# Ledger of designs, part 144: VHH binders against q9xw16

Target 1, 132 residues: q9xw16
Amino acid sequence: MSGWNAYIDTMTAAAPSIKRCAIVGAADGSVWARTEADNVFKASEEELKTFVALFNDVTQVPAKGADIEGVHYVVPRTEESLIFGKKENTGFFAVKTKSAVLIAVYEGPNEVAAQVRKAVESMQTYLNNAGY
Short names: E, the ipSAE of ESMFold2; O, the ipSAE of OpenDDE; V2, 0.75 times the mean of E and O plus 0.25 times the DockQ between their complexes.

## First folded at step 10 (VHH)

Design zd1 (framework vhh_8ghr_2; at its last look DockQ between E and O 0.73; V2 from the best seeds 0.00; counts 0 for: pae E 3.5 > 2)
Fold by OpenDDE, look of step 10:
Structure zd1 (fold): chain B 132 residues (1-132), chain A 124 residues (1-124)
Amino acid sequence: as target 1 above (132 residues)
Amino acid sequence: EVQLVESGGGLVQPGGSLRLSCAASGFTFSSRYAIGWVRRAPGKGEELVARISGSGGYTSYADSVKGRFTISADISKNTAYLQMNSLRVEDTAVYYCARGYPPIPEGSDYFDYWGQGTLVTVSS
């Protein structure tokens, strides 16, 4: 297991509603770590390259939405380093660090979203402080 | 195959300087990885001396070497360096270069590949 997998485990432990999770390079969308086994994160590298590029201009994302794992999500709003989307009883949170993008896909009612956001933002803060 | 090869160790007097090199192969320096210098002194455990992100954008040091040691990386050469100034007798150790990752939440670094080490002896 790579070192980055430890951070995947930390996020998924902090928010049980997270079904799939990935850590990718902010510059190119390369996969550094992802959930595996029964909950494989299935986004392609091409898709992830497009996704991480959304952070170059987050203001346009709500108008277009975002695609992850071939699923189109509505993006209600964005922040400078945060993109989140919804589709029925599923959603995602994506946060950008200095060098990475953390993506968490979750299932459940709207109430679970707060816990997912907290998990990814906590990791974002931790990694930023660590220089990543 | 991932390999790390240290060089530059040797005997030096207190107050002297050495520059260690770590030539990496089998992977490319990037923000995905970190390069660390870990030393093992006789009769002591391992100590993380310095760490640098693979992109070279972030560095950290143990308190014991702050102000004296400088870690750097030449991405074009896929090589990391440890400039050691004002060396002390207590800096005597085998210095290992290691590929790692940012600290886990518990606060410790994770290293998956290590070099063979290079001996640094500081003695009058």
Scores: ipSAE 0.263, ipTM 0.634, lowest interface PAE 1.6, mean pLDDT 92
Fold by ESMFold2, look of step 10:
Structure zd1 (fold): chain B 132 residues (1-132), chain A 124 residues (1-124)
Amino acid sequence: as target 1 above (132 residues)
Amino acid sequence: EVQLVESGGGLVQPGGSLRLSCAASGFTFSSRYAIGWVRRAPGKGEELVARISGSGGYTSYADSVKGRFTISADISKNTAYLQMNSLRVEDTAVYYCARGYPPIPEGSDYFDYWGQGTLVTVSS
């Protein structure tokens, strides 16, 4: 069993509006852990490989948007290690660490988006400080 | 089949040195994993002595061994090492190599595969 599941639990506890999330390898999009059961994170390996490659040049992403779980999101802005996507009352935050990409898909208004961002960025900082 | 095989244990006098090796098979060292050295001394529980990220850049040590022990990895040989210098009688233990993950912020460290252990005895 993977010890990465504990980090999924930490993020979902910190921001309950997260409906689905995953931790994937930054180099290849391989799934290290994800939410399961009724809230399974369903992105394919092929889709995740394409998705993590967006971090190779985040400045190109707002023009094209991003696809996660077969859903197309508008990307209003990016930062060096962060992609924010929106579609209607749902969205995602994805952050890159040294070795992984953390993806959190949420539902709700603008206030919950800020809480989701804080949760994923806190984990990003923790993992980067630990060499991951 | 994931396996970890330790070697390099033995008898050494206080102040001496040993180098332990941990040869891995069934997986490749990568940024997904960490490698740890854990020891069990007589009358004590387990102590995580040193940890290295599987990509080889990030290390940590127990306070009891800082400045004396060095963990390293040779990715091309899929092998981790523990260089133990200035050995003391209290370093006597069985030393295990284990595959792990980043430290868990709200829990105990988790290791999913363990080697068989190698005995280190520090005695005059």
Scores: ipSAE 0.332, ipTM 0.652, lowest interface PAE 2.9, mean pLDDT 88
ESMFold2 (binder alone), look of step 10: mean pLDDT 80; pTM 0.816
ESMFold2, look of step 12: ipSAE 0.265; ipTM 0.601
ESMFold2 (binder alone), look of step 12: mean pLDDT 80; pTM 0.815
OpenDDE, look of step 12: ipSAE 0.234; ipTM 0.612

## First folded at step 12 (VHH)

Design ga1 (framework vhh_8ghr_2; at its last look DockQ between E and O 0.78; V2 from the best seeds 0.00; counts 0 for: pae E 5.2 > 2, unsure alone 64.9 < 65)
Fold by ESMFold2, look of step 12:
Structure ga1 (fold): chain B 132 residues (1-132), chain A 124 residues (1-124)
Amino acid sequence: as target 1 above (132 residues)
Amino acid sequence: EVQLVESGGGLVQPGGSLRLSCAASGFTFSSRYAIGWVRRAPGKGEELVARISGSGGYTSYADSVKGRFTISADISKNTAYLQMNSLRVEDTAVYYCARGYPPIWEGSDYFDYWGQGTLVTVSS
């Protein structure tokens, strides 16, 4: 297996608490790859277009929250290229690269959030250095 | 639907230059993809000689061609190019254009669509 799907596999292997994830185009939210089968990442293209546009001004996101897969998350913090969302015992990290947004949805206590963040940021750095 | 069509091959003397073109259809060059030039010489396996991100922002080259070959892309024409200078007899091969993706690690390139190839012959 190769292509963008290999990046999905790499992220889920790096942080096993990731339940679903996707790589989407930063300009339009188009899905380049996602978890499939029993763990399908189900966000619509219109929802993803709205979601990636949040990176145009991350400072406004904590006040609004974010929607992914029809689920509304509170966004307690953002950074220039990162959005962290939380709902009950689930959450997501999303990071922006030069051309894509990486989205990882996880389940578990707050201790796993650092592992998920590290996994997506490591991939973000690699893709940025590779021109993506 | 996805097609890659190479052109620009031919016969050239050692030290000469050629420019290969790869016209794509059925998809558009973008940051989602990478374009590679792969060559196959008689009796040898394939060698990835150059890769460019579909946006043109990242390039890489095989050691055997560094300093002599330059890959580029014209997004508006959906076409990639390989400028080959200081050609050697060892560069004789069929050159294929291929569509790929960013490698997970250096050397893990994957290409899902290939052109038919264009022959480059370097001989005196």
Scores: ipSAE 0.141, ipTM 0.541, lowest interface PAE 5.2, mean pLDDT 87
Fold by OpenDDE, look of step 12:
Structure ga1 (fold): chain B 132 residues (1-132), chain A 124 residues (1-124)
Amino acid sequence: as target 1 above (132 residues)
Amino acid sequence: EVQLVESGGGLVQPGGSLRLSCAASGFTFSSRYAIGWVRRAPGKGEELVARISGSGGYTSYADSVKGRFTISADISKNTAYLQMNSLRVEDTAVYYCARGYPPIWEGSDYFDYWGQGTLVTVSS
């Protein structure tokens, strides 16, 4: 197992609504760690390469949405290092660090989104402070 | 197969300098990994001496070597270096190169592969 799996475990523990999670390279979408077993994060590296490239110009993302694991999400808005999407009772948060993109897919009512965001942003801050 | 091979160790007088090299194979230097130098002195435990991100954008040092040691990486050569200046007798140790990951907030690094080590002896 990759040492990055520990960070996956930390995020999923912090937000139980997270169903699947991944840490990927910001430059190329390569998978550094992902949830496995009963909750496998299924996005391909080709898809992730396209996804991480969205951070090159986040202003365009709301107009076209974002795809993760073959699912299309509506993106209401973006921030410089944050992309989030919604589809019915599901959604995702993706945050960019200096070198990585953290992706968390969650299921539940809109009220659970705040906890998911907090989990991934906390990890974002930690990794940025560590130079990653 | 991941492999790390240290070189450059030897005997040096106090105040002298030495440059260690760590040639890596089986993986490519990138932000996915960190490279660390860990030393083990006779009768003492392991000490993380220096760490560098795979992209070279971040470095950290033990207090005991700050200002004297410099860690660097040549990505094109997939090789990490440890420049050791103003060497002291207490720097005598076997120096290991290791591949690792960012530390968790519990305070420990994660290293999954190690080199065979190279001996550095500082003596008058």
Scores: ipSAE 0.493, ipTM 0.751, lowest interface PAE 0.9, mean pLDDT 93
ESMFold2 (binder alone), look of step 12: mean pLDDT 80; pTM 0.818

Design ga10 (framework vhh_8ghr_2; at its last look DockQ between E and O 0.90; V2 from the best seeds 0.00; counts 0 for: pae E 3.4 > 2)
Fold by ESMFold2, look of step 12:
Structure ga10 (fold): chain B 132 residues (1-132), chain A 124 residues (1-124)
Amino acid sequence: as target 1 above (132 residues)
Amino acid sequence: EVQLVESGGGLVQPGGSLRLSCAASGFTFSSRYAIGWVRRAPGKGEELVARISGSGEYTSYADSVKGRFTISADISKNTAYLQMNSLRVEDTAVYYCARGYPPIPEGSDYFDYWGQGTLVTVSS
């Protein structure tokens, strides 16, 4: 249906602790690709539109936190194109490319967070270099 | 229904120019997609000669056409163009417009919708 599914597969293979992920349009939160079947990424377009708008001013996000799939995460800090959140034994990393936001939700101990961040940032760099 | 319709092909002498057009329908050019021009000549298989991101900002070209061909897009008309200058006999091919995506890392280009093609013949 969409050629973006290969990028979902690449990220989940690079960091097996990723349970769900999505690639969404940065302007409107529309879903370009997501994990499906046993690992369906379930967020409404309304929630995703709100989420991607956080990148318009990441400095305000730590005070508010962030919601993904109806789960509220604490956001300890942000970077220019990166938002990450924590909730108990789960978390997410989200990065903005020129055109998209890549969202990866992981479960497990904190020691895997670096692998998840590396997977999404590597894809961010690739897509930015390709104009996306 | 996604459609891509090419036009502008024809017979031209070496050194001449042609401008191909690719009118898209069923989707809007956006940063989600790319548009590529792929040509097929006898004995060479398919060659991606140019690609433009749907935003219009990022372009790439095959070495065989670099400096001679220019891809562009008019988002308001949902149309992509290939300006072909300094044409050579070896540019003779059927040129297809195709909708694509960023190349897969360590992989090949992927295009999910193709036009019917337009023939470009370069000969004296």
Scores: ipSAE 0.293, ipTM 0.627, lowest interface PAE 3.4, mean pLDDT 88
Fold by OpenDDE, look of step 12:
Structure ga10 (fold): chain B 132 residues (1-132), chain A 124 residues (1-124)
Amino acid sequence: as target 1 above (132 residues)
Amino acid sequence: EVQLVESGGGLVQPGGSLRLSCAASGFTFSSRYAIGWVRRAPGKGEELVARISGSGEYTSYADSVKGRFTISADISKNTAYLQMNSLRVEDTAVYYCARGYPPIPEGSDYFDYWGQGTLVTVSS
């Protein structure tokens, strides 16, 4: 197991609505850690390479949406280091740090989204302060 | 196979300087990892001396060595260094190089691979 799994555990503990989660390299989409067992994060590295590249120009993402684990999500809006999407009762939050992208896929009503966002943004801030 | 090999240890007088090297193989220095120097003095526990992020953008030091020790990395050589100046008798220890990660949110460091260590003896 990668040491990065500890950060996955922290995010999933902070937001129980997170079903799957991954930490990937911002430069190439390489998987550093991912949820496994009953909640395997299934995105391929090829898909993740495409996904992390979205952060090169987030302004274009709402027009085309984003794909994770073969699922297409509508992206209502983006921020410089934040991409989030929705599909029915599911969604995702992806935040970019200096060197990584944190991805959390959640399931539940819209009310749970705030807690998921807080979890990933808290980790984003923590890692940025640590130089990552 | 991941391997870390320390070198540069030896005997020095108080006030002297020494430069330790940590040659890494089986992985590449990158933002995915951190490199740390941990020392174990006789009869004492382990102490994290210094840490550097894989990108080289973040370094941290124990209060006991701050201002005297400098951690650095040469990515092209996949090697980390610890420059030790103004050495003191209490710096005597076996110094280990270790591959690690950012401190976990709980405030603890995690290292998964360690070298065999190199002995630094500071004595008059």
Scores: ipSAE 0.477, ipTM 0.747, lowest interface PAE 1.1, mean pLDDT 93
ESMFold2 (binder alone), look of step 12: mean pLDDT 80; pTM 0.812

Design ga11 (framework vhh_8ghr_2; at its last look DockQ between E and O 0.79; V2 from the best seeds 0.00; counts 0 for: pae E 5.3 > 2)
Fold by OpenDDE, look of step 12:
Structure ga11 (fold): chain B 132 residues (1-132), chain A 124 residues (1-124)
Amino acid sequence: as target 1 above (132 residues)
Amino acid sequence: EVQLVESGGGLVQPGGSLRLSCAASGFTFSSRYAIGWVRRAPGKGEELVARISGDSGYTSYADSVKGRFTISADISKNTAYLQMNSLRVEDTAVYYCARGYPPIPEGSDYFDYWGQGTLVTVSS
């Protein structure tokens, strides 16, 4: 049980299109919190370690894409602390804070992406202001 | 098993100084956690006096202790400290070390493990 679960709940409540969500350590990809029960976030530790390392050089990510939960996503573009991917009617948003990476996997039409991004970036801002 | 053990409490005169220690075991100081010092004075509720992020060094203080108290952590020793200077009679309390997390959306930290506490008495 982790207090970080509260932030998972906050993001999923803010964007109902989020199907799975996780908060992981930016340094090593260790899982601090994840969605459970019927919507378990299933990325492995090895996969997450590789994923968080993408933030060391985001400029290279669009050329190779990103893998989450064994699914390969096309990454149209990146920002310094933002990686997002798409696959058919699914996608993900990943944002980096000082200490963590927030990952949200969503399902739905392109129109839902804006709400998902807002939810994750809002949490990013909140945590950064709190020193995390 | 997660455990926090406070030490360093005692009797001091007003204007004096005291340094509390919090030795942690069963987990490693990291950005996943926050370490806080919470005090409970006789007849009063709990007050979070200081908080530090596990390894980032980010610190925050209650207004009542700003400029007088300093929270720090030695990662190599897995120990947190509270340096208390310019102590006042109203600082008298049992001081607890606690493992916590960043503020929840409601704006407050919460803690899942606590030490046994150490008594600080400031009296002339």
Scores: ipSAE 0.195, ipTM 0.595, lowest interface PAE 1.8, mean pLDDT 91
Fold by ESMFold2, look of step 12:
Structure ga11 (fold): chain B 132 residues (1-132), chain A 124 residues (1-124)
Amino acid sequence: as target 1 above (132 residues)
Amino acid sequence: EVQLVESGGGLVQPGGSLRLSCAASGFTFSSRYAIGWVRRAPGKGEELVARISGDSGYTSYADSVKGRFTISADISKNTAYLQMNSLRVEDTAVYYCARGYPPIPEGSDYFDYWGQGTLVTVSS
């Protein structure tokens, strides 16, 4: 669809190392948009509900890590509105806006992780300024 | 499935007030969506008058109505409102409510569903 799907396209274009990406409701983890086809974002409803709740207290997340698409990630540190995780040559960045959580799963070395973070944080800023 | 129904239009004298309602069905008005009010006067193009972006209370207005019109929403009634004060003859138009999303970075506002419109006539 052309609504929230445009934001998925913008993020994946800005950071080609993003393999899967989703925009989910911050209150309940409901999927508003996601990558499809060969790169389907496959997290379950229960997993996403648990995941977005981590933003209620990000200081507790490094102790327990985070799960996305059935994969457990180490979370080295967090920021007020940012959680990121690492597993081998893969990782994720997740940012919270006023209404949503943006999730990007990427593959590649740490030098491309900065591009992924910039892509999601730029969109976070844009959506927050638009009331989302 | 998605439907928006405007009401509250009518004839009013200059300086008067009206409140338009936009009742939504087929989706829940929430932080996921935006509701906009767009008007069209005879011989003129469409003008986005006001927009409310989700449940955050973020709003924006056309310069032509800023300070006179207020957009709001009542989530429990699945309804958006446009309070129009200090009405002028040039506010005469058909007013449409429309469902949208945050503006895309490279474009203007996008609306995917529209109501049928309600006529507002300001005359004396």
Scores: ipSAE 0.109, ipTM 0.482, lowest interface PAE 5.3, mean pLDDT 86
ESMFold2 (binder alone), look of step 12: mean pLDDT 79; pTM 0.811

Design ga12 (framework vhh_8ghr_2; at its last look DockQ between E and O 0.74; V2 from the best seeds 0.00; counts 0 for: pae E 4.5 > 2, SAP .67 > .668)
Fold by OpenDDE, look of step 12:
Structure ga12 (fold): chain B 132 residues (1-132), chain A 124 residues (1-124)
Amino acid sequence: as target 1 above (132 residues)
Amino acid sequence: EVQLVESGGGLVQPGGSLRLSCAASGFTFSLRYAIGWVRRAPGKGEELVARISGSGGYTSYADSVKGRFTISADISKNTAYLQMNSLRVEDTAVYYCARGYPPIPEGSDYFDYWGQGTLVTVSS
């Protein structure tokens, strides 16, 4: 019963610098899949509910930043369906599909960010084309 | 407990119509899930006939049934349907409804719960 976990595996395989990853409902932040075991994605559903709501007005997010797993990230800029943040040698990419938000938390130098973004945006495109 | 119960199967003549129902319980239709109709004909493997997103906004069909079959869902009733028109002898099969997920990047769907199936026999 891989389900949505298969997409988690696909993203983490595509970008090894991803440490934790989750797929959540865009409407309510409910967790559909997440990394487990040694790399558990620890954000609560309450936190995720707040996080996914950021996509309702992404223009305000850079001024506020974003919190994931109790960690505050600086958000340099946003796009309509993209929020990314940075903290030291860590960061996250969050992309919104029709139905879901894909969140990838990564660790490494700035150079790894491009690969992480590509991984989540590729999945975003795939899911959108599939009607999700 | 997740449960899917099919109904509506029976005997029909070629060219006839039949409507199958899939009543779901233990989960709510949502965009998290998809509902699929899979059929198994005697001596043949499984074929995914039709799929619908949990919200009903996205549908897909096997080439063998395009233009003849229509999948739909009533979210308020947590029930999916398969309207089968212009039935052919080769449509004879046990039809299962199943809870699934969006196709993986490899292009295949996964289903985790299945109904007991309902027999559709098309014969003159």
Scores: ipSAE 0.189, ipTM 0.578, lowest interface PAE 1.7, mean pLDDT 91
Fold by ESMFold2, look of step 12:
Structure ga12 (fold): chain B 132 residues (1-132), chain A 124 residues (1-124)
Amino acid sequence: as target 1 above (132 residues)
Amino acid sequence: EVQLVESGGGLVQPGGSLRLSCAASGFTFSLRYAIGWVRRAPGKGEELVARISGSGGYTSYADSVKGRFTISADISKNTAYLQMNSLRVEDTAVYYCARGYPPIPEGSDYFDYWGQGTLVTVSS
């Protein structure tokens, strides 16, 4: 694969529990790439604009949670460039790079969450080092 | 419709300078894309001579041009530039600008849109 789709494929291959993911612009939430076909990532650009703005002050996020794909998640805690959320047997990890926000939605018990986090953080580091 | 239009090529003597421009339309230079300059000379094939990230914070150069060429972008004008100094006869080529993406560690560079090219001739 070429373009930004290659990075979607890299993350989903590294963490098979990822069901949907996207790469979106950090400034405006525009979708640069997403999972498609059987596992389309279906958040609207309006919702994504609201979501990426959470990175302007991550300390405010645990008080209200976060919405992705119309699903409300509890956000137990945040880190400077990382937001993650939980809802029942599902969750998400989102990381901010210089230019983008990487979002991965997964299903499974907490034991697989570390694999998902590692996949998105590895890509975060790569893109930051490449100027993105 | 995505378009890239190069300009600024021409005839120059060895040791001279030229600045190439690449005007983009149908998309905005942004944090999403990279712009590359690729040249094709007889007998040398294609060579990626310079790349800049959409942020402008990451640049890379071929060894053959390092220290002599500088890539830049002006997002407000939607234009990328290649400043070529200390030109040599071996820099003679058609220069293309192309739109791309962050480099892929295990793959070749990929560019999805290309300009028509501008000829640079370095000759006495």
Scores: ipSAE 0.187, ipTM 0.559, lowest interface PAE 4.5, mean pLDDT 86
ESMFold2 (binder alone), look of step 12: mean pLDDT 79; pTM 0.813

Design ga13 (framework vhh_8ghr_2; at its last look DockQ between E and O 0.81; V2 from the best seeds 0.00; counts 0 for: pae E 3.1 > 2)
Fold by OpenDDE, look of step 12:
Structure ga13 (fold): chain B 132 residues (1-132), chain A 124 residues (1-124)
Amino acid sequence: as target 1 above (132 residues)
Amino acid sequence: EVQLVESGGGLVQPGGSLRLSCAASGFTFSDRYAIGWVRRAPGKGEELVARISGSGGYTSYADSVKGRFTISADISKNTAYLQMNSLRVEDTAVYYCARGYPPIPEGSDYFDYWGQGTLVTVSS
C-alpha cells in the first residue's frame, strides 16, 4: 500500500546482494517501507529509533559500532550522511536524506559492497532532489 | 480509517480569491506522506494542481497555477490548504485533496486516498 515500497524494489533490483532493506523516518525511526516475505527486515522501531539517532553525531559511531536486527556491526568509518558496518561476510549501508534513512543489509564478499553503496546513494540523491 | 474532507469551495468572480481546506484523519502529517490537490474540470482529465510534503518543507505547482495558488499545511491541525488567488474561468473544477507519496522513479506520485471533492466555480 505504501508508495515507499517502490523505492525498496528499486534498490533491491539494483543490488542483488541486498538481503533486507528498509526506509525509515529520520526523526523517529518509524518504518515507512521494508522488505517482506522471505526477506523480512526485522529491526524493531525502538532499535531503529536508536539507530537513526546515530546520525546526530556520526563521529562517535566507529567507537561504538551499530546494531541492526539484533546484530552488532563494526563501523570502520562514517560520513555526515552515511553509516556502514561489517560483520564477516555481511554488512549494511545506511544513508540519510532530508526526511528518511535508507538501510540496506547485504551478504557476500567485499566486492559486492560497492554495488550496494551505489544503489542506496543513488536513491538518496533521487529523494533529496525530490525534496525528501 | 484514513479520511480526507475538503471544504471551502463555492462561486467566485474572475479575479477573486478562494481558500480550500483539507482536513485529514486516520494518519498524521509527516514526510512519509504528501498531500496533493487534484482538480477535474468538466470534460477534462485530472490535473495535479499542487503538492506539499507532510512536513511542509517542499511544495510544487502545476505551471497553470504558479504564482496564483499557494499550498500549505498546518501540522498541528492535520489540515492542508489551497489559497487560490487571481482566479480564472478555466480554474472551474471539482477540487480533490489526496494523500500521496514522493515521486516514483518514473516521476509520478502515488495517491491512495481521496476526499469527496469540493466544487469551485469561477464565473462573471
Scores: ipSAE 0.549, ipTM 0.786, lowest interface PAE 0.8, mean pLDDT 93
Fold by ESMFold2, look of step 12:
Order: sequence, then C-alpha cells, then structure tokens
Structure ga13 (fold): chain B 132 residues (1-132), chain A 124 residues (1-124)
Amino acid sequence: as target 1 above (132 residues)
Amino acid sequence: EVQLVESGGGLVQPGGSLRLSCAASGFTFSDRYAIGWVRRAPGKGEELVARISGSGGYTSYADSVKGRFTISADISKNTAYLQMNSLRVEDTAVYYCARGYPPIPEGSDYFDYWGQGTLVTVSS
C-alpha cells in the first residue's frame, strides 16, 4: 500500500459509519489509496475517471446522479467541491482537494451523514493547506 | 521500476553554492507524490532537508537550511533540484533524493524509494 493509507485510516476512524473510502487523483481517477480487506472499495478506475470529471461542473450532477462501485446514487446536493449521493440506507460524500478526490461511502440512517461529511471536509482542508 | 539518481555533489568552500539534481524514472512527478532531500552526516542520523510536491506547488524546509536552500522541480524533465547557497561546514553530508508523500500530521515521514546519494563536502 501507499503512504496515502494513513489518510484512509484517519477518515474511517473519525466517522465509523464510513464503510469504504478512497483517495483518487482528481485529474484521472487513479486510486492512490482505498479501504481494503473486508471493506474493499471496488470502483474501477474507468468508473472513477468518469466520477472525478463530475467536479468539472457540479451544478449538472443532481440531474444525472453518480455511479460508484457499480451503484447509481441520486445526488440531492452539490457544492463547489462536494458531491453528496444517496441510495436506500447508504450514501457517499465526495470532496475535491487541489490534487485529489476523497470518497467516503457510508451506511446507516441520515443522522450519521453530518459526521461523514465533517470527516471528509476536515481531511480536505488539511490536504489543501498542505498543497494537495 | 522506480529509480532516483542524484548528481551535483562535490567539494566546495564555506559560503559557496552547489546545485543537486534528482532525475526520476519509473514514475512521473505528480501531486500523488512528494520529493524530498534527506541528508546524513557521518555518524549522525538522517535529516529531511527539503520537500516539494511532485507538481511543485508546495515546499517545506528544515529550520537548519531555511533561507539558504531552495527545492524545485522541472516536471518536463522529471527532475527535482536542490539549490544550496551559503554553504557551511555543517552542511557536509551525503544527500539523498527520496520519493514520499504529503506531510502526515501525527506521524513520521515515509519515503518508499531512495537514490544512492551524492556527497557534499564543505571544507576550507
């Protein structure tokens, strides 16, 4: 694994409802780190290339939805550097940094969504401040 | 396979300058990685002297070299540089180029590939 795995560990520890997550290159969707073992993040790099391109115009994403790990999510909400997706009792938050996209897939009731968002946005801020 | 090759070391008098180069192959500089210069003086531990993000957008320096050393990257040549000015005898060391990652808030730095080093001797 890569030294980016420490960032995966930090996010999953901050929000236990995160079941899978990844850090991918913003330019090409290449996987820099992901959850492994029992909770393998399973998106293909082809799918991730399409996914990170959504950040080129987040205002169009609610009309389209988003696909991660072969699952189609409704996207009720976006912000300049954030996409939130929902399907049933699962969801994701994705945030863009200068160089990467952080993706966290969570399971649980809507009450946990704020903690997941906080975990990924906290890491987004740290990485942006470090130039990444 | 990833390789890092340093060059530009040598003998220089105090107050002088040297420019070290680190030519990379087997990967391209990008924001996935950082490039660091680490030095080891005889009988001493390692000191991270400077770090640059692979795209060149973020740099950091050890307190011992701030204001005297400058790290840079030329993406088109896949090469990082360490410009060392106002050299002192205490800068004498083997300088290694290493591939790493962004700074970790609670951990030590991690470098996964290292060059063979280039000797810098600062002596009257």
Scores: ipSAE 0.317, ipTM 0.631, lowest interface PAE 3.1, mean pLDDT 88
ESMFold2 (binder alone), look of step 12: mean pLDDT 80; pTM 0.816

